VH-VL binders against Calcium homeostasis endoplasmic reticulum protein (CHERP). Designs and how they scored, part 4

Target 1, 141 residues: Calcium homeostasis endoplasmic reticulum protein (CHERP), of Homo sapiens (Human) (q8iwx8r149to289)
Amino acid sequence: ETQLDMNEFDNLLQPIIDTCTKDAISAGKNWMFSNAKSPPHCELMAGHLRNRITADGAHFELRLHLIYLINDVLHHCQRKQARELLAALQKVVVPIYCTSFLAVEEDKQQKIARLLQLWEKNGYFDDSIIQQLQSPALGLG

## First folded at step 10 (VH-VL; from z41 with heavy chain M34I, light chain M32L)

Design z50
Fold by OpenDDE, fold request of step 11:
Structure z50 (fold): chain C 141 residues (1-141), chain A 121 residues (1-121), chain B 106 residues (1-106)
Amino acid sequence: as target 1 above (141 residues)
Amino acid sequence: EVQLVQSGAEVKKPGESLRISCKGSGYTFTSYYIHWVRQAPGQGLEWMGGINPSGGSTGYNQKFKGRVTISADKSISTAYLQWSSLKASDTAMYYCARDFWSGYEEYFDYWGQGTLVTVSS
Amino acid sequence: AIQLTQSPSSLSASVGDRVTITCSATESVNYLHWYLQKPGQSPQLLIYDASNRATGVPDRFSGSGSGTDFTLKISRVEAEDVGVYYCQQWDDYPLTFGQGTKVEIK
C-alpha cells in the first residue's frame, strides 16, 4: 500500500486556510478523494484534519476554512457513495465541531452553527452524532 | 452596485464565429466565478459552463464542450463566450451569471441582462 | 445529470391566491434554489438552499422540502409575481434547472 504524503496534504490545506477560495477547497477535496484508497488512509486524512483544527492556538479562520473543506467533502462523499471516507470523517466531526464552536466568541459561533444546520438537513451524520454536535459543551465530554 | 453588463444582440449565419462578452462591475471580479446559461426561444434555462476569472480554470457542460470556449480577461473584468462555428441551434438568449460562494452556500446571485444570438441562413 | 421536474408547467391564479409549485429531482438534492424570470427580464434569485429568501424577496414567498421533493409557495400572489419560476440544483455538475413553471394572473 502506497503511503500518503501528508506534507502534500498540508501544502493543499495552507491555501485553504489562507485564502479560502473555491478552487483551494476543490483542490483539497480532490486530493482527499484521490487518496481515499483504503480505510486507513481515510482515517489518516480525517485524523490529520482533526489534529489541525483542534490544535491549541489554532485561529478561528483556520478552523472555519478547514471545516468548509470537510463540509464539501461530506457532500461529495454522499454524492459519490464514498462510505469509507465518510465514516472516517464521522469519527472526528464531534471534536472538530465542538472545539471550534467553544473556542470562538459568541458572535462568531453562528458561523459554525450554520454548518450544523446544513449537516442536519443533508443527513451526513446519525442522530447520536447530531445530538453531540447540538451540545458542544457536552460533546467534548 | 454589482452589475453584469453583456454585449449587444448578434445576428449571424451558420458557420460564422462569434464572441460575446460579460463585464462585471461593483465587485472584485476575480473573486467570483462567472457562468454562462442559455435559453432557447420559448424554452428553459440551460447551464453551459463557468470560469474562474482569477486563474482561468473552466468547467463545461459536456453538451457544449468542444463547441464553445469560455474565457476571461481579468484586466477589464470581462468574461467571454465564443463559438468557432455557429449553428442554427445556437439561437438563444445567453446570460452570464455570478457564482456566489461562501464556503457553504453557492448560487447565482446576479445575472447579466442577456445577449440574444440569432443564427439563421 | 440530475433531472428536475416542476409541476405544474403553467398555472393561472387570481391576485391574492395561494400558489404552490413543486420540484422533483431524480435523486436526493442538498442544494436546491429557486429563480424567477419575469417577462422580458433576466432570471433573479428567489430562494436559495430550499428555504432561504434572497435579499429583497417578499415574505409571501417561501420554500420548503428536502431529498427529492421541494416546494415553492406564494401565500398571496400579486401581479408583479408573473413570470417563469425555475428550480435549480447545485449538488453536482452539470448544473441543471427544472423546465420552469409559468405563472400568470387572471
Scores: ipSAE 0.902, ipTM 0.956, lowest interface PAE 0.5, mean pLDDT 96
Fold by ESMFold2, fold request of step 11:
Structure z50 (fold): chain C 141 residues (1-141), chain A 121 residues (1-121), chain B 106 residues (1-106)
Amino acid sequence: as target 1 above (141 residues)
Amino acid sequence: EVQLVQSGAEVKKPGESLRISCKGSGYTFTSYYIHWVRQAPGQGLEWMGGINPSGGSTGYNQKFKGRVTISADKSISTAYLQWSSLKASDTAMYYCARDFWSGYEEYFDYWGQGTLVTVSS
Amino acid sequence: AIQLTQSPSSLSASVGDRVTITCSATESVNYLHWYLQKPGQSPQLLIYDASNRATGVPDRFSGSGSGTDFTLKISRVEAEDVGVYYCQQWDDYPLTFGQGTKVEIK
């Protein structure tokens, strides 16, 4: 059965959105790994993050802080060989990044673009995904 | 502007207790983890552990867990490294270092001047 | 724990020489940093995340690499570059440093 306590997830996401401390990020990441029981569970978590980040009118700091959570999860997926959670995040990263990048002016775009450089270096995504991220308008289709 | 100032050198005997300090200034002390790094004479750097001064939570290198206690007093912007019973092998330079975190970038950006601890009979 | 091995252990260079130091990790590392400890001083950050120079670090210092193999270069070494260079990883706890590379300037 594919059931997750999304209220519990949102309760952990809120401190990340509000203050974005290392401890808040770690708590959200730990919850995601504890609940990564199957591919459908992983896709529910990744889809939830996509929905929160791409929501109409989402505040830039909300988007940025949840992208920081995704960054930490990507790193630990690679370290723990959590292939199902990694694959779920790979399916949603293009709309997440491209929507966030296109929604803001150049100064804020630089913050988001710096993170893409790190993702490319760390090898989280294949060339096809990276090319879409590098061309945000084309990445959304 | 940002400074980490450590307590002075110590000469001790095996079995004695010791607490050394690291005082932060020029920044919001509770916003950054403080870590301790040791350097035995003529040797390299070795991470010992760190503390979040905001809530006091700690993490230790297992090599030193149970051998040292890391603590902080946020009212005076000070972190501590403490031994209940020193060994001769504890002879080393001890550095505190500030943990900079940007959301995805993380490194030691400021270091204390070091505290030399000598444990000998 | 992730172990980092530097090469060479020491070297002697003339002012103006190009110096290359390597750091090899026992597993893939995403967050590798370089520090310099000048004689009698605390360590100071030179390079973070393999290739980014820290604030105030001269352009003659550069870093590169990914995966398990990383390189620090000094394009034209100066007398003040003397000291011990350390690589350090922040991928997993415990945090670990390389054993150090001692650089002397003739």
Scores: ipSAE 0.784, ipTM 0.920, lowest interface PAE 1.0, mean pLDDT 94
Fold by ESMFold2, look of step 10:
Structure z50 (fold): chain C 141 residues (1-141), chain A 121 residues (1-121), chain B 106 residues (1-106)
Amino acid sequence: as target 1 above (141 residues)
Amino acid sequence: EVQLVQSGAEVKKPGESLRISCKGSGYTFTSYYIHWVRQAPGQGLEWMGGINPSGGSTGYNQKFKGRVTISADKSISTAYLQWSSLKASDTAMYYCARDFWSGYEEYFDYWGQGTLVTVSS
Amino acid sequence: AIQLTQSPSSLSASVGDRVTITCSATESVNYLHWYLQKPGQSPQLLIYDASNRATGVPDRFSGSGSGTDFTLKISRVEAEDVGVYYCQQWDDYPLTFGQGTKVEIK
């Protein structure tokens, strides 16, 4: 049985959404690492972030600020060799990035695209995921 | 324009206390960490620690933890570096630097002019 | 702590020369920056995240590298480029700098 205090998680996410300070990001990241006890725990956290970011009506700042949290977590996963949490985030990053990219006009798209350049340089994702991120219009049918 | 203006040079004896200051202007002081960086004569740069002026949260390089205190007074946009008991080895230039953070980019974007601290008998 | 080693420790160049400075880290680094400290001045940011020029930095300065090995290049050095160049990492605390590369202009 996989149990996480999602109320506690959401209480940490809200300051990130609202004001996105470095301390708020750090608190959310620390919570995720403290609770990354197993692959199912990691998948619950990653799925929760995907659901919040891809929800209908989520505004750009919410999406961007939670993507900044994901970026910080990816970095620390790599440093700590937290393979399970990294793998969980890799499973959700395509809908997260592509939904956020496609929801906004060109100047905000360029801001999001700079994150992809950083992720590629830092080697967080294999070529298959990178190719999908580079083709965000795939869901337009 | 963003500026960090530090207090003037100090000449002290071992065992004396000292507090030097870094005043930020041209920006919202509480929105950025301030860090202290040391440079001994003829030597390279060495990170000492930093502070979030908003809540006073600090982080220290272990080498200096317990030897210096970093603090801030947000009402006058000023950060401080303080020694309770100086040593001759504390002779150095001390810089404050602003921690720019954009969400995923982070670096020292502005530096104070430096405060030379000389500790000799 | 992540240790950064620069090479060379010093160099002397003529105006117009190409200058190359390297920075080697003891472990993989995602956030590597370069600063220049001109004589008698505070350090100033030159390059962030390995390859991005800071605002107002001339395009003769470029950075590259990833993982443990990073390079700063000056394509055509000018007299004003004299000083000590430092690499610096922001991957983990304590923040650390390379030992510096002193660049003199003949």
Scores: ipSAE 0.760, ipTM 0.910, lowest interface PAE 1.1, mean pLDDT 93
Fold by OpenDDE, fold request of step 11:
Structure z50 (fold): chain C 141 residues (1-141), chain A 121 residues (1-121), chain B 106 residues (1-106)
Amino acid sequence: as target 1 above (141 residues)
Amino acid sequence: EVQLVQSGAEVKKPGESLRISCKGSGYTFTSYYIHWVRQAPGQGLEWMGGINPSGGSTGYNQKFKGRVTISADKSISTAYLQWSSLKASDTAMYYCARDFWSGYEEYFDYWGQGTLVTVSS
Amino acid sequence: AIQLTQSPSSLSASVGDRVTITCSATESVNYLHWYLQKPGQSPQLLIYDASNRATGVPDRFSGSGSGTDFTLKISRVEAEDVGVYYCQQWDDYPLTFGQGTKVEIK
């Protein structure tokens, strides 16, 4: 099995972080789907996003923009029944969301919380995960 | 103020070529996709396709793919819809619409006034 | 393609009446919007993401629903609300609209 090129992934993530354009998000999403060939690859991608988003010193826009990518990927996983990639993202969404939420003040927390509302409405995660996302302080505990 | 201003009404014969335009103003033209939506007389709305004016990337409804071309000239903030050979069935009102995207929201927030295209023998 | 079917196709109401329009999708839809096309005008955004009123939209308009079933309600219809209402999905391409609901005032 061919190893994923995380540098290539990072090269796609950077425009998302810097510009947050629809095209940048789409490019990142398409790359993820193109490389979602096995459960290990899905987990590697999801884990990489987690690591980037939860890294100490990561600024709010980086976290938010990459969560936008995750949001788009979640939607397309649901549409295309990409269960393996969806499962991989479900394993990392709690630390991603909770870390991002707790790192900022209320005005920015609201922006992140809007995504939670969307995720609840769209049914991307089971009740256990949603419960953890609803209580970020406990979610990281 | 955001505005999409479309070219005037057209009266054509079958087989003729046509290009209609949609000019954006009041915003950064290259930051938003432009879509075309058709409405046949007395009928509903039908999505035809869209374009990213920044890079020129296009997407089409398969129903119209090959029959129409969507393009843009970002230097004059204008998007185009064109036919190489019109049919009578192309008779319709054509709207351009701006694609609002915020990272997790996406919808048509602004529309042009429409361009009526009449194709008859 | 995701098909959207509205009900009813047309209705006539008196000023002050409550109006309800439904939109049914062939598949589950996450991003459902409502547009109003007044007579002789271009469509305009009314509701986005099922339940959010667009800027300038009166509070007599409300949207609800999820999955495959969505509803647009006008609590007290006014003469200026005459037109054709369309639901529209942005979950998948091609983008699609409902067939429209024509609202007239008696």
Scores: ipSAE 0.901, ipTM 0.956, lowest interface PAE 0.5, mean pLDDT 96
Fold by OpenDDE, look of step 10:
Structure z50 (fold): chain C 141 residues (1-141), chain A 121 residues (1-121), chain B 106 residues (1-106)
Amino acid sequence: as target 1 above (141 residues)
Amino acid sequence: EVQLVQSGAEVKKPGESLRISCKGSGYTFTSYYIHWVRQAPGQGLEWMGGINPSGGSTGYNQKFKGRVTISADKSISTAYLQWSSLKASDTAMYYCARDFWSGYEEYFDYWGQGTLVTVSS
Amino acid sequence: AIQLTQSPSSLSASVGDRVTITCSATESVNYLHWYLQKPGQSPQLLIYDASNRATGVPDRFSGSGSGTDFTLKISRVEAEDVGVYYCQQWDDYPLTFGQGTKVEIK
């Protein structure tokens, strides 16, 4: 099995982090889908995003912009029935969301909470995951 | 304030070429996609395509692909819609619209006043 | 392409009446918006993401729905609400609109 180049992934993530443009998000999304060839690859990508977002030194904009990428990927997973990638993201979304939510003040928490509302509305995750996201303090416990 | 100002009404004959314009102001022009939406007389809204003024990447509705060209001149904050050869069926009101994108929200938040194009022999 | 069908195509109401417009999609839609085109004017954003009022939109307007079925409601229609209402999806390209619902006042 061909290994993923995480440096290549990071090169696509950096513009997302720095500029948060629609095109940057699209490029990252397309790369993820083109490399979602096996469950291990999906988990590797999802795990990488988790590690970047939940890192202790990560600033809010980095976390938020990468969560925007995740949001776009989730949408396309649903449309394209990409079950493996969706499953991989489901495994990491709780620490991603909870860490990002708890690390910022209330005004910024609202931006993250809006994503949860969308995820609930669109049915991206199982109820058990949604319940964990609804209680960020407990989600990391 | 954000404004999209379009060029004036056009009266043309079949076979003629035409370019209409949409100038954005009150915001950073290169930060937002511009789309074109057509409305034939007495009909609904129809998406034609869009452009990223930053770089010039375009997307088209397949229905209009090859019939129209969308472009932009970011130096004057202007987007264009052009035909090389007009048809009578191109008679319509043409709107430009700004694409608002926030990372998880995307919609048309501002619209031009419209450009009426009439094509008749 | 995702097709959106509105119901009704037209309606006539009295000032103060409740108005309900529906939008049905051929497949599940996550990003559904509503626009109003008043007579002689350009379309304007009314509701985004199914249920959020755009800036300046009165409280009498409300949106709801998910999946393939969406609804726009005017609790107490006013004369200024006359126009054609359009639903629009941003889930996939090409972007598509409903055929429109014409609202008139008696």
Scores: ipSAE 0.885, ipTM 0.951, lowest interface PAE 0.6, mean pLDDT 96

Design z50
Fold by ESMFold2, look of step 11:
Structure z50 (fold): chain C 141 residues (1-141), chain A 121 residues (1-121), chain B 106 residues (1-106)
Amino acid sequence: as target 1 above (141 residues)
Amino acid sequence: EVQLVQSGAEVKKPGESLRISCKGSGYTFTSYYIHWVRQAPGQGLEWMGGINPSGGSTGYNQKFKGRVTISADKSISTAYLQWSSLKASDTAMYYCARDFWSGYEEYFDYWGQGTLVTVSS
Amino acid sequence: AIQLTQSPSSLSASVGDRVTITCSATESVNYLHWYLQKPGQSPQLLIYDASNRATGVPDRFSGSGSGTDFTLKISRVEAEDVGVYYCQQWDDYPLTFGQGTKVEIK
């Protein structure tokens, strides 16, 4: 059966949300890799991040800082060839990115759009996902 | 203006101890890692390690682990690189560099002027 | 550790020449940077994440590449561009630099 300590996960996410230091990101990333024991475990972690980021009323800093965590995890998935965790994040990245992009004004949107350019260059997502991310209102539709 | 100011050049003999310093100013010192990079005479750049001044957490290149100690005193915004017993092969220019991190962009944005360490019999 | 190999190791150029420097990695790199160390100076950032110019870096400098192969170009070299150019990766620790490319002006 699938078992994860989501209270432990949330305890690691909170410093990322509040202060978003490199060390906080690293701790969250390390927890995710230590607990990525099966495809259902990976899907549970990715779904939890999606739920936190897309929740009605989530403030922008929460969304942005957890997207920074996802960015670091995507990189390390590629380096470690962690295909199952990568696939789980690929399934949730569209609502995560598009909800966060649409929740803010133009100058903050430009900030997020630079991250998408990095994701495209690094090859984390196929063309269909990238196209959805590039058209955020349609990506949520 | 952000500045990293290093301690002056050192001439030492093998077996002696040494601590060199890197003082940060014009920014919140505890918000950025400081790294040490060496450059032996006529050679390229080598990363030695870095420190988070906030909690003192360090990371080392295995090549230098056990040979140097990286530390910081956040009360005076200063990072240190220290040898307990210098070797002639430690002769090099040593730079400190600030680790800029935006959340996903990361690079060395400011460098100290360098500290030349000469170790000779 | 990720090893970076630059080519050429040195070159001599006339003012106005196009200069091309390559950096080859032993494995795929997502975070590749370029630094210039002018004579008697500390290194300075030129390009981060393969293609982004750092603040204050002139348009004549450009970077490209992905995966294992990266290129730094100077479209019209100037006398002030003399020095040693280093690529550097931040994908994994230990952080590593290329061996350097020394650029001289004839």
Scores: ipSAE 0.781, ipTM 0.917, lowest interface PAE 0.9, mean pLDDT 94
Fold by OpenDDE, look of step 11:
Structure z50 (fold): chain C 141 residues (1-141), chain A 121 residues (1-121), chain B 106 residues (1-106)
Amino acid sequence: as target 1 above (141 residues)
Amino acid sequence: EVQLVQSGAEVKKPGESLRISCKGSGYTFTSYYIHWVRQAPGQGLEWMGGINPSGGSTGYNQKFKGRVTISADKSISTAYLQWSSLKASDTAMYYCARDFWSGYEEYFDYWGQGTLVTVSS
Amino acid sequence: AIQLTQSPSSLSASVGDRVTITCSATESVNYLHWYLQKPGQSPQLLIYDASNRATGVPDRFSGSGSGTDFTLKISRVEAEDVGVYYCQQWDDYPLTFGQGTKVEIK
């Protein structure tokens, strides 16, 4: 099995973090889909996003912009029926959301919470995951 | 105030070339995609394509791909829609629209006043 | 392409009436918007993401729905609400519109 180049992934994530443009998000998304060739690769990508987003000292914009990427990827997983990548993201979304939500003040929490509303509306996750996201303090265990 | 101002009405013959324009003001032009939407007489709205003025990347409705060219001149905050050879079926009102994108929301928030293009022999 | 079908294609109402317009999609849609094109004018954003009123839009307008079925309601229609209403999806390219619903006042 071909090994993923995670440096290449990071190089695509940096513009997303710094500028958060449509093109940057699209480039990141396209890279993820082009490399979603096996369950292990999907989990590696999802795990990498989790690690970057939940890292100590990660600033709010980094977390928010990468969650925007995840949001876009979730949407396309649903549209393209990319079940393996979706499953991988489902395994990491709780710590990603909860850590990001709890790390900021109320005004910024609202931006994160908006994504939860969208995820509920769009049906990306099962009820057990949604319940964990609705209670961030408990979601981290 | 955000504004999209389009060029004036055009009367052309089949086979002629044409370029119409859409000038943005009141915002950072390179920060928003510009789209073109067509409306034939008495018909509904039809998406043609869009452009990122920053870099010039374009996307087209397959229906119009190869028949029209979307471009932009960011130095004058202007987007363009052009034909190399018009057809009678190109007769329509053409709107430019700004693409609002926030990371999780995306819609047309501002529209030009429209450019009427009439193609007849 | 995702097709959007509106119902009805046209309607006539009296001032103060309740108006309901539906939009049906050929497949599930996450991002559905509504636009109003008043006579002789350009389209304008009315509702975004199914249920959010755009800036300046009166509260007599409301949107709802999910999946393949969406609804726009005007609780008390006014003369200024005359025009053609369009639903539009941003889930996939090409972007597509409904065929439009013409609203007239008696």
Scores: ipSAE 0.890, ipTM 0.952, lowest interface PAE 0.6, mean pLDDT 96
Fold by ESMFold2, fold request of step 11:
Structure z50 (fold): chain C 141 residues (1-141), chain A 121 residues (1-121), chain B 106 residues (1-106)
Amino acid sequence: as target 1 above (141 residues)
Amino acid sequence: EVQLVQSGAEVKKPGESLRISCKGSGYTFTSYYIHWVRQAPGQGLEWMGGINPSGGSTGYNQKFKGRVTISADKSISTAYLQWSSLKASDTAMYYCARDFWSGYEEYFDYWGQGTLVTVSS
Amino acid sequence: AIQLTQSPSSLSASVGDRVTITCSATESVNYLHWYLQKPGQSPQLLIYDASNRATGVPDRFSGSGSGTDFTLKISRVEAEDVGVYYCQQWDDYPLTFGQGTKVEIK
């Protein structure tokens, strides 16, 4: 049984948080796909991202840059038909998005809302999840 | 203002080598990938490959891999496309384009003026 | 590679006409862009991610679509809109363009 190396995951997340380059995003995404070995593995990765993003006092850049990672992973889950990883992310996206949206001023909220429009267009989430994302204060209820 | 300025038109014979250039200005050159796009006479656009000038990593369309080399010199903000041995079928306009990436939006936002390469015996 | 097929291959329009160009993909595409190449010029971005106008692009240009089918519309064609329109995908490498749609104004 292969263990999930969360220290290695965090080492890949840190460059995304700090500089958020395409190459850093790709490295994090590739690690997630290489370690998406079972539904519990997928849930551990998704839960870790949720915990990092929704932590009290997390900086906006940390939240935004890890949401960009999630966006790239969602796209590739759809392309690769990675159902288990997609399902794991679908379970955590509401707290991730809504916490990040509510933590910022209107101009940054508009930038985050633009990402929701993309997610809706790309069909990553069902109507129930989209409804919650569109009502951030209620979605955290 | 952001500009990509390419080297001038080239007339070459089959078998000759060639390197054409794309110089970026008005922005931090190492922060953006540069891609090369080919357009044969009367034809559409065809992606050839791209480079991250920061570390020099490249990606190629398999059609052109082994036929061209993409490189960059970040000290002079310049990307290159080069052939070791040109063919007549390499006659085309060659564009460089800047890869804009916002974190989730990605597209070619600025293009060079093009370099016409004519290869004939 | 994801293939993109545009329709029509060419068209001739009068100033003020409504023009519709379609782009069909061989598989679902999330990141579809439109470029215009005016005669003698480099391509320029018109629309990104199916429906977002690039900075400075007039309101007469609009894009729509998702999945495999995308549309670019020009509500009232102007003389300066002549050129070849290309759709382009950024979902998977190699990046690919449609074959182009040549728009002429008579």
Scores: ipSAE 0.764, ipTM 0.916, lowest interface PAE 1.1, mean pLDDT 93

